# Ledger of designs, part 7: VH-VL binders against Uncharacterized protein B0228.1

Target 1, 207 residues: Uncharacterized protein B0228.1, of Caenorhabditis elegans (q09220)
Amino acid sequence: AVVTPSIENHKMENASVTISKVPISHRPRGFTAGSDSKKLAVQRFKLLISDFLSDAQLSKSIDVAAVGMHKGKSMDDILDDVYTRLRRTLSTKQISELAKAQKGLVEDLDEKSAKLVKARVKRMIVYSFDPAAEQIHKYATRPSMAFALIAETINERFVGSVKDLIRDVLTPKEYDIFRKHYHPHIFKLDNIGNNTEAVRTTTHETF

## First folded at step 1 (VH-VL)

Design p2 (framework fv_ponezumab)
Fold by ESMFold2-Fast, scan of step 1:
Structure p2 (fold): chain C 207 residues (1-207), chain A 120 residues (1-120), chain B 112 residues (1-112)
Amino acid sequence: as target 1 above (207 residues)
Amino acid sequence: QVQLVQSGAEVKKPGASVKVSCKASGYTFTDYYIHWVRQAPGQGLEWMGRINPNSGDTKYAPRLQDRVTMTRDTSTSTVYMELSSLRSEDTAVYYCAREFDYGDYLFDYWGQGTTVTVSS
Amino acid sequence: DVVMTQSPLSLPVTLGQPASISCKSSQSLVHSDGNTYLNWFQQRPGQSPRRLIYKVSNRDSGVPDRFSGSGSGTDFTLKISRVEAEDVGVYYCMQGTDWPITFGQGTRLEIK
């Protein structure tokens, strides 16, 4: 897919504005607002989702995410927007593979499959601000392996930073949604090496 | 089974507004874009715009952008299309259509159509 | 806007004979993802449009084998190998490659 300078500049400006609301623990090490730092964030996002997506799907996902970030939308709202856009172009095979990476079984593009895909996309976006994000991709030889590795890394980041994410990124309304619909599912993630005790401790700080 | 069921026929005077509904069933409402397409008597099809039922994001045909508004209600799985400042040339059958999963702007299921007549 | 031009606009055909409808676009319909988003729709009298063909040549489930689509770039064709009485209606080509979505003016298939 070819990205025009105007589209690329738009994504970079939007990413820069919203990145300031992302917790420091979720940003690339040494990240500061600037053209080089913005390019790095965009490149990590492209690298992370390229395994499963065509150039057109990747470009569209980045456009939708960048617009949402610029408008100050919550991560959940941004992911809903990205998922809705991706869902209409994702093959049944791609959706099934994403669901399998969650150690779940899905058959169709139903509500359960949609929730699994949304959860994966959320983790991929969060992970794109990890200083080591690009390293994981190069060690995966298959899409399912890549998603499993990404899931492990994202779980480790959530272990240490859920409270910071809530404080710095989510609005009070978004936090209410997170509490009721999203955070209970963090404990149900089946990932070897995940420190669930730290996740409980961080979550319980909010209760 | 997928179905899109539209509201009944409308007769309006020039300058009035009309609001047409499209109720979806048989699939996950928030997963597919809904488009609106109209057909004037004896004429071909004209695309009006689309809505993302999940986010509420809309995109309208440039010629209609100033007069058309698309909204949705996720609790009832219903999409609405409102057209204001009606003219005689807006007399048409209005269709809602679901976008197909495997490509942008591919339609696979259509509503039965709503006839809108604009006359004095 | 991409202009879609169909020919002929009126197509009288004898039952059992082949029919062919042309659709030409004002610019290439090849998307940056490599796909060509050209669809064919059928509208029978008093009914909503029904998709017959998507992405140039892929026939929808339940659509008879006698319907086929072909073409590339800017020139596309819908063919009916043996016309049946049930095929009477208006046929539209549609492009989804560029915004906004545009349709051809339609071809009326009639039995002579």
Scores: ipSAE 0.000, ipTM 0.402, lowest interface PAE 19.3, mean pLDDT 65

Design p3 (framework fv_ponezumab)
Fold by ESMFold2-Fast, scan of step 1:
Structure p3 (fold): chain C 207 residues (1-207), chain A 121 residues (1-121), chain B 112 residues (1-112)
Amino acid sequence: as target 1 above (207 residues)
Amino acid sequence: QVQLVQSGAEVKKPGASVKVSCKASGYTFTGYYIHWVRQAPGQGLEWMGRINPDSGGTKYAPRLQDRVTMTRDTSTSTVYMELSSLRSEDTAVYYCARGEDFWSGYYPDYWGQGTTVTVSS
Amino acid sequence: DVVMTQSPLSLPVTLGQPASISCKSSQSLVYSDGETYLNWFQQRPGQSPRRLIYEVSNRDSGVPDRFSGSGSGTDFTLKISRVEAEDVGVYYCMQGTHYPITFGQGTRLEIK
C-alpha cells in the first residue's frame, strides 16, 4: 500500500505544488512558444503518472528534476532521481510497470499490466492533443516515446542530447510526429527530407 | 495572445452569494494556475486563493476558506470563484490572474479586467 | 501570515527625477531552494495590476529598463531611475515564499 503523509506532511506537500525549484529567472524573457511547449509536455507527464501521484508528489518529482539540472547531471540520472523519489509513494508493482514502460519492455508484462501501461500512455497523449491525437496515440504506446516526452519536459539544458536520443530510438515517422507536436511552429526532418520549413498547427497548443 | 475575460458587474444583498467567471484564451488552459485577487475601494490587493485547472485542486487564503469555492470547466476554458455569506466588506473589484505553476508557483503574470461586486442593502 | 510593509505610502516625484520604494517582510523570503520569491506590480488608475519584476530583480518582458529591483532576505527596493508621466499609479510588492500569498499595502506614485 502507499504510505499516506500525516495532515501536517500533506499540507507541506501541497505547498510544493505552488513553488517550483526551477525559478522563472532561468526562462528566456519573452519566450512564450517555448514556455507553452513545456507546459503541454508537463501535462502529458502528469497524465502518464496521475493515477500514481498526488499533485504534491508530482511537484516533488519535478523539483528533483530541477535539482538534477542545477547539478549538471545527465538526463538519465535526472530521470532515475525522479523515479527514485516516487518509489516511496508508488507500490512495487506500479514502479515495475513504469520502469518497464520506460525501458520498452511492454511485451514482457502480463495482460493486465500491459493494458494499464497502454491506458496510461494513451491518457497522457490523447488528453494533451486535439483531434490529431489519434496519430500520437498510435506511437505513444511505445515506451521510448513516453520516455522522450518525460525527458523533454525535464531537461531543457540538454536539448541537443534529447534530440540525439529521440533520433536513435524513434522511427523517422515517429520523429516527424513528435517534432510537429512539440514544435508546431517548426517542422524539421533530419535524415529524410532535410526540410526545415516552419509549420504551424493551431489545434495542439497556443503561442 | 493571452487573455482572461471576466463576467460583468454584480450587485448583491448581504447574506447572498456571488459567482464570478474568468474565461481564458490564447494559451494552454490546463498549463497554468489561476489566482483570484480582490481589491476593496481605495484599498490594496488581497489574495483569495488559486486553482489548478488540470486537477481541479484548490488552495484558499485561510481567512476566506469557509466562504470561497473555486471551480473550472475545461471544455470552456473557464474558472469560477464563488463567495458566499456576503457582507459590505466584500465590496471590491475581483480579479483573476494566470500564474506560472510548474517552475515558479505564485507568480500572476496576466490579469483579467476585473469584476466589480457591490454588496449593499 | 507574512506581513509586507511598504514605504513611503505616498510618493510625489518631479518628472525626470528618480523614485525609490521600500518593501520589508516580517519573515525571510528565502525559500528552502535558496530562491527569493518577491515580485513587484504596477497598477495604473482604473487598470488591472501588471507585473514589473519577478524574483527580486528580473524585469518582465516589455518593462522599461528604468525599473530595477534589488534586495535580499527581508528588505527589498524598487527603483525608477527617471520617472515618466506614464509611471503614475500604485506599486505593490508581493511575496510567494510563504502561504498565503501576501501583498504590501501599496505606494501611490504621483507627479508634482
Scores: ipSAE 0.000, ipTM 0.426, lowest interface PAE 17.0, mean pLDDT 64

Design p4 (framework fv_ponezumab)
Fold by ESMFold2-Fast, scan of step 1:
Structure p4 (fold): chain C 207 residues (1-207), chain A 124 residues (1-124), chain B 112 residues (1-112)
Amino acid sequence: as target 1 above (207 residues)
Amino acid sequence: QVQLVQSGAEVKKPGASVKVSCKASGYTFTSYYIHWVRQAPGQGLEWMGRINPYSGGTKYAPRLQDRVTMTRDTSTSTVYMELSSLRSEDTAVYYCARVEGYDILTGYDAFDIWGQGTTVTVSS
Amino acid sequence: DVVMTQSPLSLPVTLGQPASISCKSSQSLVYSDGNTYLNWFQQRPGQSPRRLIYKVSNLDSGVPDRFSGSGSGTDFTLKISRVEAEDVGVYYCMQATYWPITFGQGTRLEIK
């Protein structure tokens, strides 16, 4: 599976999910080290997304994220905590992969690495802590679609919005699949997509 | 059981209007577009337009857009297609069909479930 | 509008023999997502149309495997490997890559 850097850096990081406004009793439970759920989440994430992080790094990220979620931290604060913990464990090979993914972009390497790691970790958190993730994953045709659908489900339960991301990330056919699984939300996006400024609708119409 | 059931045959005079219904059952009505396709006797298929049952949003074939109106009633899971200013050339079997998709481009894996058809005859 | 041209318009076939129907579009049906939105439908006498194939070559549920679709760009083919009596009817290709949706003129398959 391959995820494009532009989706991760420009769209995925801008999506907001805040769990602090949801009662703790309704929040996803954290994973413990060595749990079957944690192992499945790590395997699921690696199968969907071409990933440069090791199983140990993904496992550690889940642990840090679970603590942050239990404490009611925002997604941005959780991502900062995870990245701060992981940045010193990144190998030369992992740094090289990050550099290759962002070739031609003149930017601070540490800032670039932070963006990419946070984007990957955000997807891992979404995949790991949504009970619906397994069902949606079975029907998603590509990793970015799976992430968008799962993020939308989490956003519905928490606060924030990923509506703009869904419209930008999904192809017309992928949007058709999305309708079958989460139709109430997509009808609003469908109406927005009918506007002259909607790239997906406009581009396909002109073909 | 997924099905679309249409209203019965109509005979109309030139200049009149006809309103055909299509009742959906066995699935979530608002999850699929409903398209209308007609077929003149012994002729091929002609796409007329579509409606989004959730929003009520419509898109009509350019040739028919000034005479066709599509509406829906979510409480009865029913779609309506009204054609005005009828001419003899409008004599056809009118079909509704369930379609996956979004916006204008809903024909991808489209037309998996069809109504039984409604015969409309326009005669003097 | 995209023009869809089928040939032949009339296809008499002996039972058990293969049949082939051509569909040509006035322009390429490949969409920017890499998919080609060409579908095939069957209409048996007195019945509503039934979808056989979607996206060029994918068989719909319940469609016998003697049916197959192939092609790319502007040239598409529907094949029946061994015609059965129940295959009698009119076959239509349909493009959904461009608005408005357009159909071919239809090919009537008859047993001889």
Scores: ipSAE 0.000, ipTM 0.408, lowest interface PAE 18.6, mean pLDDT 68

Design p5 (framework fv_ponezumab)
Fold by ESMFold2-Fast, scan of step 1:
Structure p5 (fold): chain C 207 residues (1-207), chain A 124 residues (1-124), chain B 112 residues (1-112)
Amino acid sequence: as target 1 above (207 residues)
Amino acid sequence: QVQLVQSGAEVKKPGASVKVSCKASGYTFTGHYIHWVRQAPGQGLEWMGRIDPNSGGTKYAPRLQDRVTMTRDTSTSTVYMELSSLRSEDTAVYYCARDSYYGSGEYLDYFDYWGQGTTVTVSS
Amino acid sequence: DVVMTQSPLSLPVTLGQPASISCKSSQSLLYSDGNTYLNWFQQRPGQSPRRLIYKVSDRDSGVPDRFSGSGSGTDFTLKISRVEAEDVGVYYCMQGTHEPITFGQGTRLEIK
């Protein structure tokens, strides 16, 4: 089964809401290695699309997001890259089934099923990186507005969230190679205590 | 200019395996699926499966999934189709063909360019 | 599997006359994205197939406007308004809406 976040649409009119009007406790926050938030984000992402992708395909999708962000691409560009790769690995039937399963959660009478799948995949990825994102729906009149607010709020913090997910997916050797190959400033490692473990902390907060 | 160039004709005995190659040029190799389609003498077209050169992900026709393997080499922009446990009914011309994507991949068109074909003859 | 049935299987046509080929699918080919993935291919003797039409009615670049596709749901038609000698060959319809991809059995167009 696919587990999806709750999305509510109470109004059809486009009402403008800025992130400054959302309480700080409800704004997206970063992740810390070994935190419950990191584990929940990884589990939620896997559950949301587990029926459609193998673990190898999920790992490649995460790697694409990380590489894109490291190269200074916007969050929208990274999400488009991830969607494009998922599109290539999913069969026509799987994409159709995903679109049908998600139809009730995406309100847009003018959208085609391909656009609905793309929009839903983007939202699932964003929510996986920030579990606090669900609370923003209380301040948005439609899912697309909630997504836009979340995207804008965490754009600068997306690198931290992605690093936490990558660390959880990669082996210690793979992670070390990835970290060394890409600019060190986007990864921080603290060695505290024993020589067989490293503590990595990447915490980013919204203003 | 987009081009798909396939390996030469093969003659195999029943029970053998055959591996056909398809070399792509003139476009971004990892941006397009490659499919394999075969045609027995005097017969119609049969889809065998496809590979995503970017991920290596494959999808095979259920009828052939026990015998077909598709792989790729991104350094040479080449895809391979290997068919095992050959029998006389596998005698066919084997084609590779490319899919196209529009913009961000929101639209998929099937089989816009084809290779020249590889004749595989299975005889005792 | 979705069965694609073409009619006629053999189509003798006088040069300069119109030709029509029917293709019927065992299931609707309307995909959830609003597109119908019904393609038409031409295979000239000794050559690879060449795509003529995609998404029911869109012509590929370089395909003469005498070729047209139409239809919806399960019933599709390829029409050649004025057959030329170079049109000799086998014509196949193909569906990409359902896995696995399947083809019609082919229609052989011959000049009288």
Scores: ipSAE 0.000, ipTM 0.421, lowest interface PAE 19.1, mean pLDDT 65

Design p6 (framework fv_ponezumab)
Fold by ESMFold2-Fast, scan of step 1:
Structure p6 (fold): chain C 207 residues (1-207), chain A 122 residues (1-122), chain B 112 residues (1-112)
Amino acid sequence: as target 1 above (207 residues)
Amino acid sequence: QVQLVQSGAEVKKPGASVKVSCKASGYTFSGYYIHWVRQAPGQGLEWMGRINPNSGETKYAPRLQDRVTMTRDTSTSTVYMELSSLRSEDTAVYYCATEYSSGWDLYYMDVWGQGTTVTVSS
Amino acid sequence: DVVMTQSPLSLPVTLGQPASISCKSSQSLVDSDGNTYLNWFQQRPGQSPRRLIYKVSNRDSGVPDRFSGSGSGTDFTLKISRVEAEDVGVYYCMQGSHWPITFGQGTRLEIK
């Protein structure tokens, strides 16, 4: 049996492989974060996830990544596996919501826009595994923001809001640093939204 | 030294508009949000909104959204707050405030202007 | 909107005695990042507000150590261990955890 590494070990390994594929001009500066930052991010994610994902669901998502690494899969394939497993670990209610959201997104967006949405989801998962990046340090101290961006992408709520969410949380100086150093595709989603008149779906379920 | 200097007192009639300025100095103007907060005579503080001086992006309090406009001029390091369709209840001291702090940490409103008195009377 | 409720609204204190101001929010101020954005401001007569405390318990530079903030969730307290004449003014709590930003109604501290 494969020994399951800790969440911190998986996050660090994924970050290293992924960052090596990014041109140096697009890499976040201040690459090394202390162990305390990763521990804090994990603890806050666990607390937040108790309302959306269980600790077991998060752990299983990390396990999928470890299995993919052991099998020698590419990082892109591993990220696909993690994304699809995260989707499969959701409750029946969350799966229903996600299915409605994905159907709406596919029907409303052209093929190019759909690819960019998927790339952004992969990128956010990758950056959630990189607490060492200077710009991602904001997400380490505010893990809800990274999680909200991922959740919004899977629930049709992302149209026109990705840049606005980042700008609402970051100071103007931080936003300027962030937009200059992170993958360009993240910042093109609001422009794509202008080409499609999206309908917003209201959840009928209330707790 | 970080300073915010506001324009002088204004007296307006109901239905008019007022435009208050806030000139920043001693720091990188485009690097930090500027908030607007008002205070009616003998009353508490009410947040009106904030502006990103770099982009011009604004976020307003919902109750004022239809009447308030915030703008900036980067060449003069000045932010403006314009309030239209003035009513007697808009009589207040209007303050600008920056969040000139550590950057990654948001602590809100550490440096304040001296205030601008706006009186709405008929 | 998050409603911030202060008590008392009027606080007469004897010089040299302690003073305590309560601030209660209508919902938890623990932001999604795990931080609590609860600030305290002092406004002396005729002056602009001045921030004393940020993130519940952190004193701003130049703020005397007799001022302290505490609390969690929905209940917060500002304490002055030994009130001085210069402390006269109105004190406001403020939350930045939820939009829009909201303030308490203010507590007027008076020397008796």
Scores: ipSAE 0.000, ipTM 0.419, lowest interface PAE 20.8, mean pLDDT 65

Design p7 (framework fv_ponezumab)
Fold by ESMFold2-Fast, scan of step 1:
Structure p7 (fold): chain C 207 residues (1-207), chain A 126 residues (1-126), chain B 112 residues (1-112)
Amino acid sequence: as target 1 above (207 residues)
Amino acid sequence: QVQLVQSGAEVKKPGASVKVSCKASGYTFTEYYIHWVRQAPGQGLEWMGRINPNSGGTKYAPRLQDRVTMTRDTSTSTVYMELSSLRSEDTAVYYCARGIDYYDSSGSLPYYFDYWGQGTTVTVSS
Amino acid sequence: DVVMTQSPLSLPVTLGQPASISCKSSQSLVYSDGNTYLNWFQQRPGQSPRRLIYQVSNRDSGVPDRFSGSGSGTDFTLKISRVEAEDVGVYYCMQGTHFPITFGQGTRLEIK
């Protein structure tokens, strides 16, 4: 397909049920400018991934992350811990649903919009790890946080398959934006085929 | 400069397969999709599918999905399009075209089918 | 599949006169991101197609300003303000909003 990015990248017969659940009137129109566009980008992410993880899996992910946070671990170490715990618990259906949801997450953001979306995702993750936060339950059950925490698990468990699905849905430039702004630690030089960009994605600069 | 150079003309019998190549140069091969579009004599354009050279991932037109296969070789910056079970109606000029899908940010990557190969004539004789 | 219908199919034009080609889609081409992925291509005899217009009204690099695109939703127009001899060829509209990509049947522009 040549129509990219945004939540409607896949429009084929047998299109994702997750994408089909969201009426076009409720889908974001864009987010390169305006505060409304930025709000809709996060809402889109939430709607596409909603409820694909079991409550137990999400709770387990949060518990593992909270333990790492209390021990003063880095975000990379926390994500590795989450991966280790979850890698054997995802069903085939969950993996399929995640793959379909990932098709709807693509967005080509200008620098300003990308920074705002990235900052919001980081706030959701960090806030969910604070046991004293009065709103932890509001953020902890959000699919966007679950997606961020388990993205590494999916890629490791099915080396190549989920990465290839994401790359197939996204244009090479969208894939570059996706990996840099949403999952910079998941996609390394060897897997993307461009040496200069992968060196930057292995740096510890992220959300 | 960006160039897409296709393999030469082919004459095939019904039921055979044909494999057309498209060699890219002048840009980073893995950064852009390659699409295939065909044109029967005196007819319009028909999109066949596309390949992501970075991943090898493909999307094919539904009516051709069971007969078309697209692959790439990153070491030679070459994309291949193979069409099997050839019929007389597959007689056409086959084009490869470089494309980048549209982005939400207007003006960031404005090209779709920006460079085309010269075309490869495939004749299916019975 | 989205059906793209062009009119006229044959367009004889006197040199220096304006020409207009219509393209209608069976469905709205406005994508969920607010953009409309309607393109126009020119194919001169014996040559590969060349993109003239992308996203309804944006001219591609090197395309003369006598070419302009307009429209919205399902109805689109390509205009040539003053036809020149080199404009002879077939013009195609193409939608990229809905999978699969589909083209109009083409309009042959001829000098009369």
Scores: ipSAE 0.000, ipTM 0.423, lowest interface PAE 17.2, mean pLDDT 65

Design p8 (framework fv_ponezumab)
Fold by ESMFold2-Fast, scan of step 1:
Parts: structure tokens; sequence; C-alpha cells
Structure p8 (fold): chain C 207 residues (1-207), chain A 120 residues (1-120), chain B 112 residues (1-112)
């Protein structure tokens, strides 16, 4: 059996290299030193989300999305329902932390870049709450999977495909599960991280 | 050499708050979670919560969520655990323990413990 | 919450003889990464807990060979092949697969 602990971090834990604070498999691919503020925002967001939602809250978010899809709601309405449910269960401390993280995520971006980041994050959320993705969530409970995808979409200079990032973040077992539950008629994951953000037309199977 | 050093024993009255510190040394402070675990006299171990020193993000045990606050100071590599509205049932030894971020190995290094006594 | 149940709660053992402690979880501890985050801790009287075993069967640095862990899914065992006087203490299993982290109730090992 193969485990994905951070070999780099264990070997270099006494080094003052800031990049070694985050495991290689959890770093945004193609992120450059010239994007330090974006890199910090992405790192903060990835780590905050692992602390933001309990397993129960994340599971409940999936349940709310599934109900909305069954009822034929628009994705905007489904996302509003999910947000409303989460906000009702969030502590004042969690709300404060999320607000700070959101500010950090977009504070150094121009208007156009901020819009693009928000649109891509919305698409990632839609993908995450897809009924097909529910099985992946059940078996890949690591927050790093979902947030590696979000991190990739935030980097507008990213070069490469989402499938390579998924392979870098997931264990071989998790990747096998992921592939078995991928629905090509719903999403083209390979297009999400390559700045074309093209996705297949969503099918009635999803909504 | 990796160490976690905790603050000294505290005696508090019911309804008071207590704040325990845990100072880390010998490793990259921001690369490891710090958990807090308590043990009442003659009883087993109870997980209270953990903090991510890099972000300040926390997860608390549901039964303690409204009374516990965890914070950190990266300049001194110190984590704090504050427990409010103290009851006699909070009398325990409080431990901090480190755990690797994003590759959990499960609390490999522990502090020496801080005894908190709540009595009227 | 995942419930961790240990047996026996009290374990009197003769010096040099083997000892075995069972730990059962209310649900499977196998994580999506293929690992099972089941750890064993030893607490000697008046001391902090010390991790002996992580991920079911891996011994921590400095832990004697006489300690071994085994198991899968929901059923786990800590075994001491030849009990020594310094092994007296309380042993806890812990699951790290799900939040909140939970511990077994403890097994007290005594020399008879």
Amino acid sequence: as target 1 above (207 residues)
Amino acid sequence: QVQLVQSGAEVKKPGASVKVSCKASGYTFTAYYIHWVRQAPGQGLEWMGRINPNTGGTKYAPRLQDRVTMTRDTSTSTVYMELSSLRSEDTAVYYCARDFLEGTYGMDVWGQGTTVTVSS
Amino acid sequence: DVVMTQSPLSLPVTLGQPASISCKSSQSLEYSDGNTYLNWFQQRPGQSPRRLIYKVSNRDSGVPDRFSGSGSGTDFTLKISRVEAEDVGVYYCMQGTYWPITFGQGTRLEIK
C-alpha cells in the first residue's frame, strides 16, 4: 500500500524555504514567484477549508445539492441553498475566518482576474456537488483534492491539464475511484485548469 | 530536537476561564497541527480540538465548541488553548500534541501536560 | 462520532509472558488514501502519553521490537511478546481517520 505523506516536508522540516511548508502534491501547478500574493491566498484558502467544514457539514452540503438537483433547481439556486445551509451551521469564528480568507484570496487581484477566479471557483463547486462526484467525496475525504482543483483554476497562468494535478494529489487507489465515477457527458475536467475553462453542456442527468 | 513545553499548573473557580500555552521548538511550527487532549483524574483521553498554526484555523470537539478557543503566535511558536465557563468536570491534565499537516500520522510528540483544577 | 472499544480494561500479566489488547471501532478506519489511521499510545503513571504504533503496525523510533500492532477495518490488536516491568501503564488506541478524533477507554496493564 502507497501512502502520500509529504516526503519533502519530512526531509526538509528544519529548512527555512517557505515553499517546503506545503507538500509538493498540494501546491498549485505552474505557480510562479511573481504571483506571491496569489500563492499565499491559495495556500491560506486550501488550509482554511480543511479547517472550515466538518465531515458532517461537507456531507450535508452534498445532500442539499442533491435535493436541489432532484427538484430541478438552477445551479445558482442550488449554490444559494448550500451557502444558506452552511451559514446556518457556521460558528461566528468560522464566519470571521472565512471572511478573512475570502479577502486574502482576491485582495491583490485586478477586477478582471477576480471575476475569472470567482467564475472558476463556482464551476469547481458545481462539479464537487454533482451526484457523480458524491462517490468520490465518500472515498476521497481529503480536502486537498477539492482545493488542489480550486488552486489550479485560480492560477490564470497555469499550463497543463487537471488530470495531471488530480494524479499528483490522489493516491493510486483514490485515482482509480475517481476515474470510475467520472461522467464525461457532464464535465471535461481536462479543460478546467488550462485557461479555456470549456466544459461540456450539462446533461439532464445532473439537473 | 523536537519539543512542546506547556505552561504551569492552574487553580480556578467555577465560572472562570483558563488559558494554557504550548511552546514548540526544534521543527517548522507552521507545518504541523497542534491538538489539545485532556484527561480527568483516573479517566481516559478526550480530544478537545486542533489548530492549524499556518492559518489559525481551528476544529473543536462538538461538546466543547462554545467554550474553547485556540490561537497561536507564530513569532514565538506558541499555541494557546482557552477554556471558559469552567466547571468542576473540567478538572484535568491538558496536553498539547503535534500532528503533520495534510499527512496525518496521529500525534507523535506531546507536551508534558498542564494540570487545571477547578474548585470552589 | 466513531466509538473505540478496548478489551480487556484490566490486564494482569506475568513478567516475560505475552500480552494482547484488542481495539474495535464502530466503523471502518480505512481512509481513501489506502491507509488506516489507527494508533496506539502508552501512558506510564504520571507521564504524558507516548505513541508506540502509528497506522496499525508501524513502530515509532525507540519503541522496542516486542511491541507489534496488527488488524484491519474495525478490529485491531496491540501485542507485547514478552512483558517487562517498565511496560506497566495504560494503553490507548486512537482513530485519526474521522473528526472528531476518538480514543478507546484504555487498558491497564499490571504485573501479577
Scores: ipSAE 0.000, ipTM 0.425, lowest interface PAE 18.9, mean pLDDT 66

Design p9 (framework fv_ponezumab)
Fold by ESMFold2-Fast, scan of step 1:
Structure p9 (fold): chain C 207 residues (1-207), chain A 123 residues (1-123), chain B 112 residues (1-112)
Amino acid sequence: as target 1 above (207 residues)
Amino acid sequence: QVQLVQSGAEVKKPGASVKVSCKASGYTFTGYYIHWVRQAPGQGLEWMGRISPNSGGTKYAPRLQDRVTMTRDTSTSTVYMELSSLRSEDTAVYYCAKDEGYSYGLWDYFDYWGQGTTVTVSS
Amino acid sequence: DVVMTQSPLSLPVTLGQPASISCKSSQSLVYSDGSTYLNWFQQRPGQSPRRLIYKVSNRESGVPDRFSGSGSGTDFTLKISRVEAEDVGVYYCMQGIHLPITFGQGTRLEIK
């Protein structure tokens, strides 16, 4: 099978941000710590998010992304850092547009890439559901994962409400346990439509 | 319960087009890819392509991409597969099949299949 | 395209005896997530295919314990520990890693 351009670009981006992990002793003379690769990654990142941000937000996002790339972070971690930094400055409209764009990206990916994105959403929900889990906090506070969950909720064409998404991820027994713990918050989201501010706030408080 | 119900058998002349339907029920129609797979008499399975009922986005097998078109109607939860410029080699049973786990974290193909539609191309 | 090769193509077996089907892929089916996306399907005469095994070794609910899958990389096996009359049909391996999705040629299991 031939990979699609979007799959190619994803693989290239991952390879680019990991160049800093190559030992200096194994690099050709004159090769720096991935400076050329980092420039390419920055260009890809700008293309991914620029349509939905103000100039000031874009500039801030590029700064945050550049720091992440310098540290050799994956694209997912870089997006987490960017969303964390911009969380307060994003309007409801911008969040809605980013969520819709994210849904489009998942839809345009090969099935394997789309399934990996969905697996991440499932893992986030499962970890956020169990309040006794020792590591739940790191997933509950990840803005990119929260944006994925919000995107699924906003686009009713993929899944129904947040409770429908959670129901379909969990077994019937797990769903029953989950609804008893989180019922007041999750089911307040019924009939929200595109009220992304309410969804974002509830997801943050619950997860 | 999940069901995929396909349209009835077709007999076509070479050069004609055929359009097969697959009506989904019992699950969130727009949450999962639908694939089309065909099987010539006494032969194995051949993947033709898939469609996202949500976006209408399609991926086709390279061998068929110039003749196959997949569409959907979300109001009736129905997917269509149209194959043009029919040849005798297109005589086959055509199946639609649902992808598992696209929206829910299990990532497997073809958890449910339609009953099949026989298409016969004869001169 | 990834080529999937099954052997044997014809498998006559005696009731109650074990049966084994091999599937080889032209390239690795391990994805970047570490999982191997190799599925097995059964097609009984006159019926639609049904999934027996997903991700090499995981049995679908409702599939008898006598069916098992194993393998890694490019070499996979489907085993039936004790063949029953209802097992008659054609078995296909399938790779889901690469588009286009491809199937093995099929193995016809018949009772002697």
Scores: ipSAE 0.000, ipTM 0.425, lowest interface PAE 19.0, mean pLDDT 66

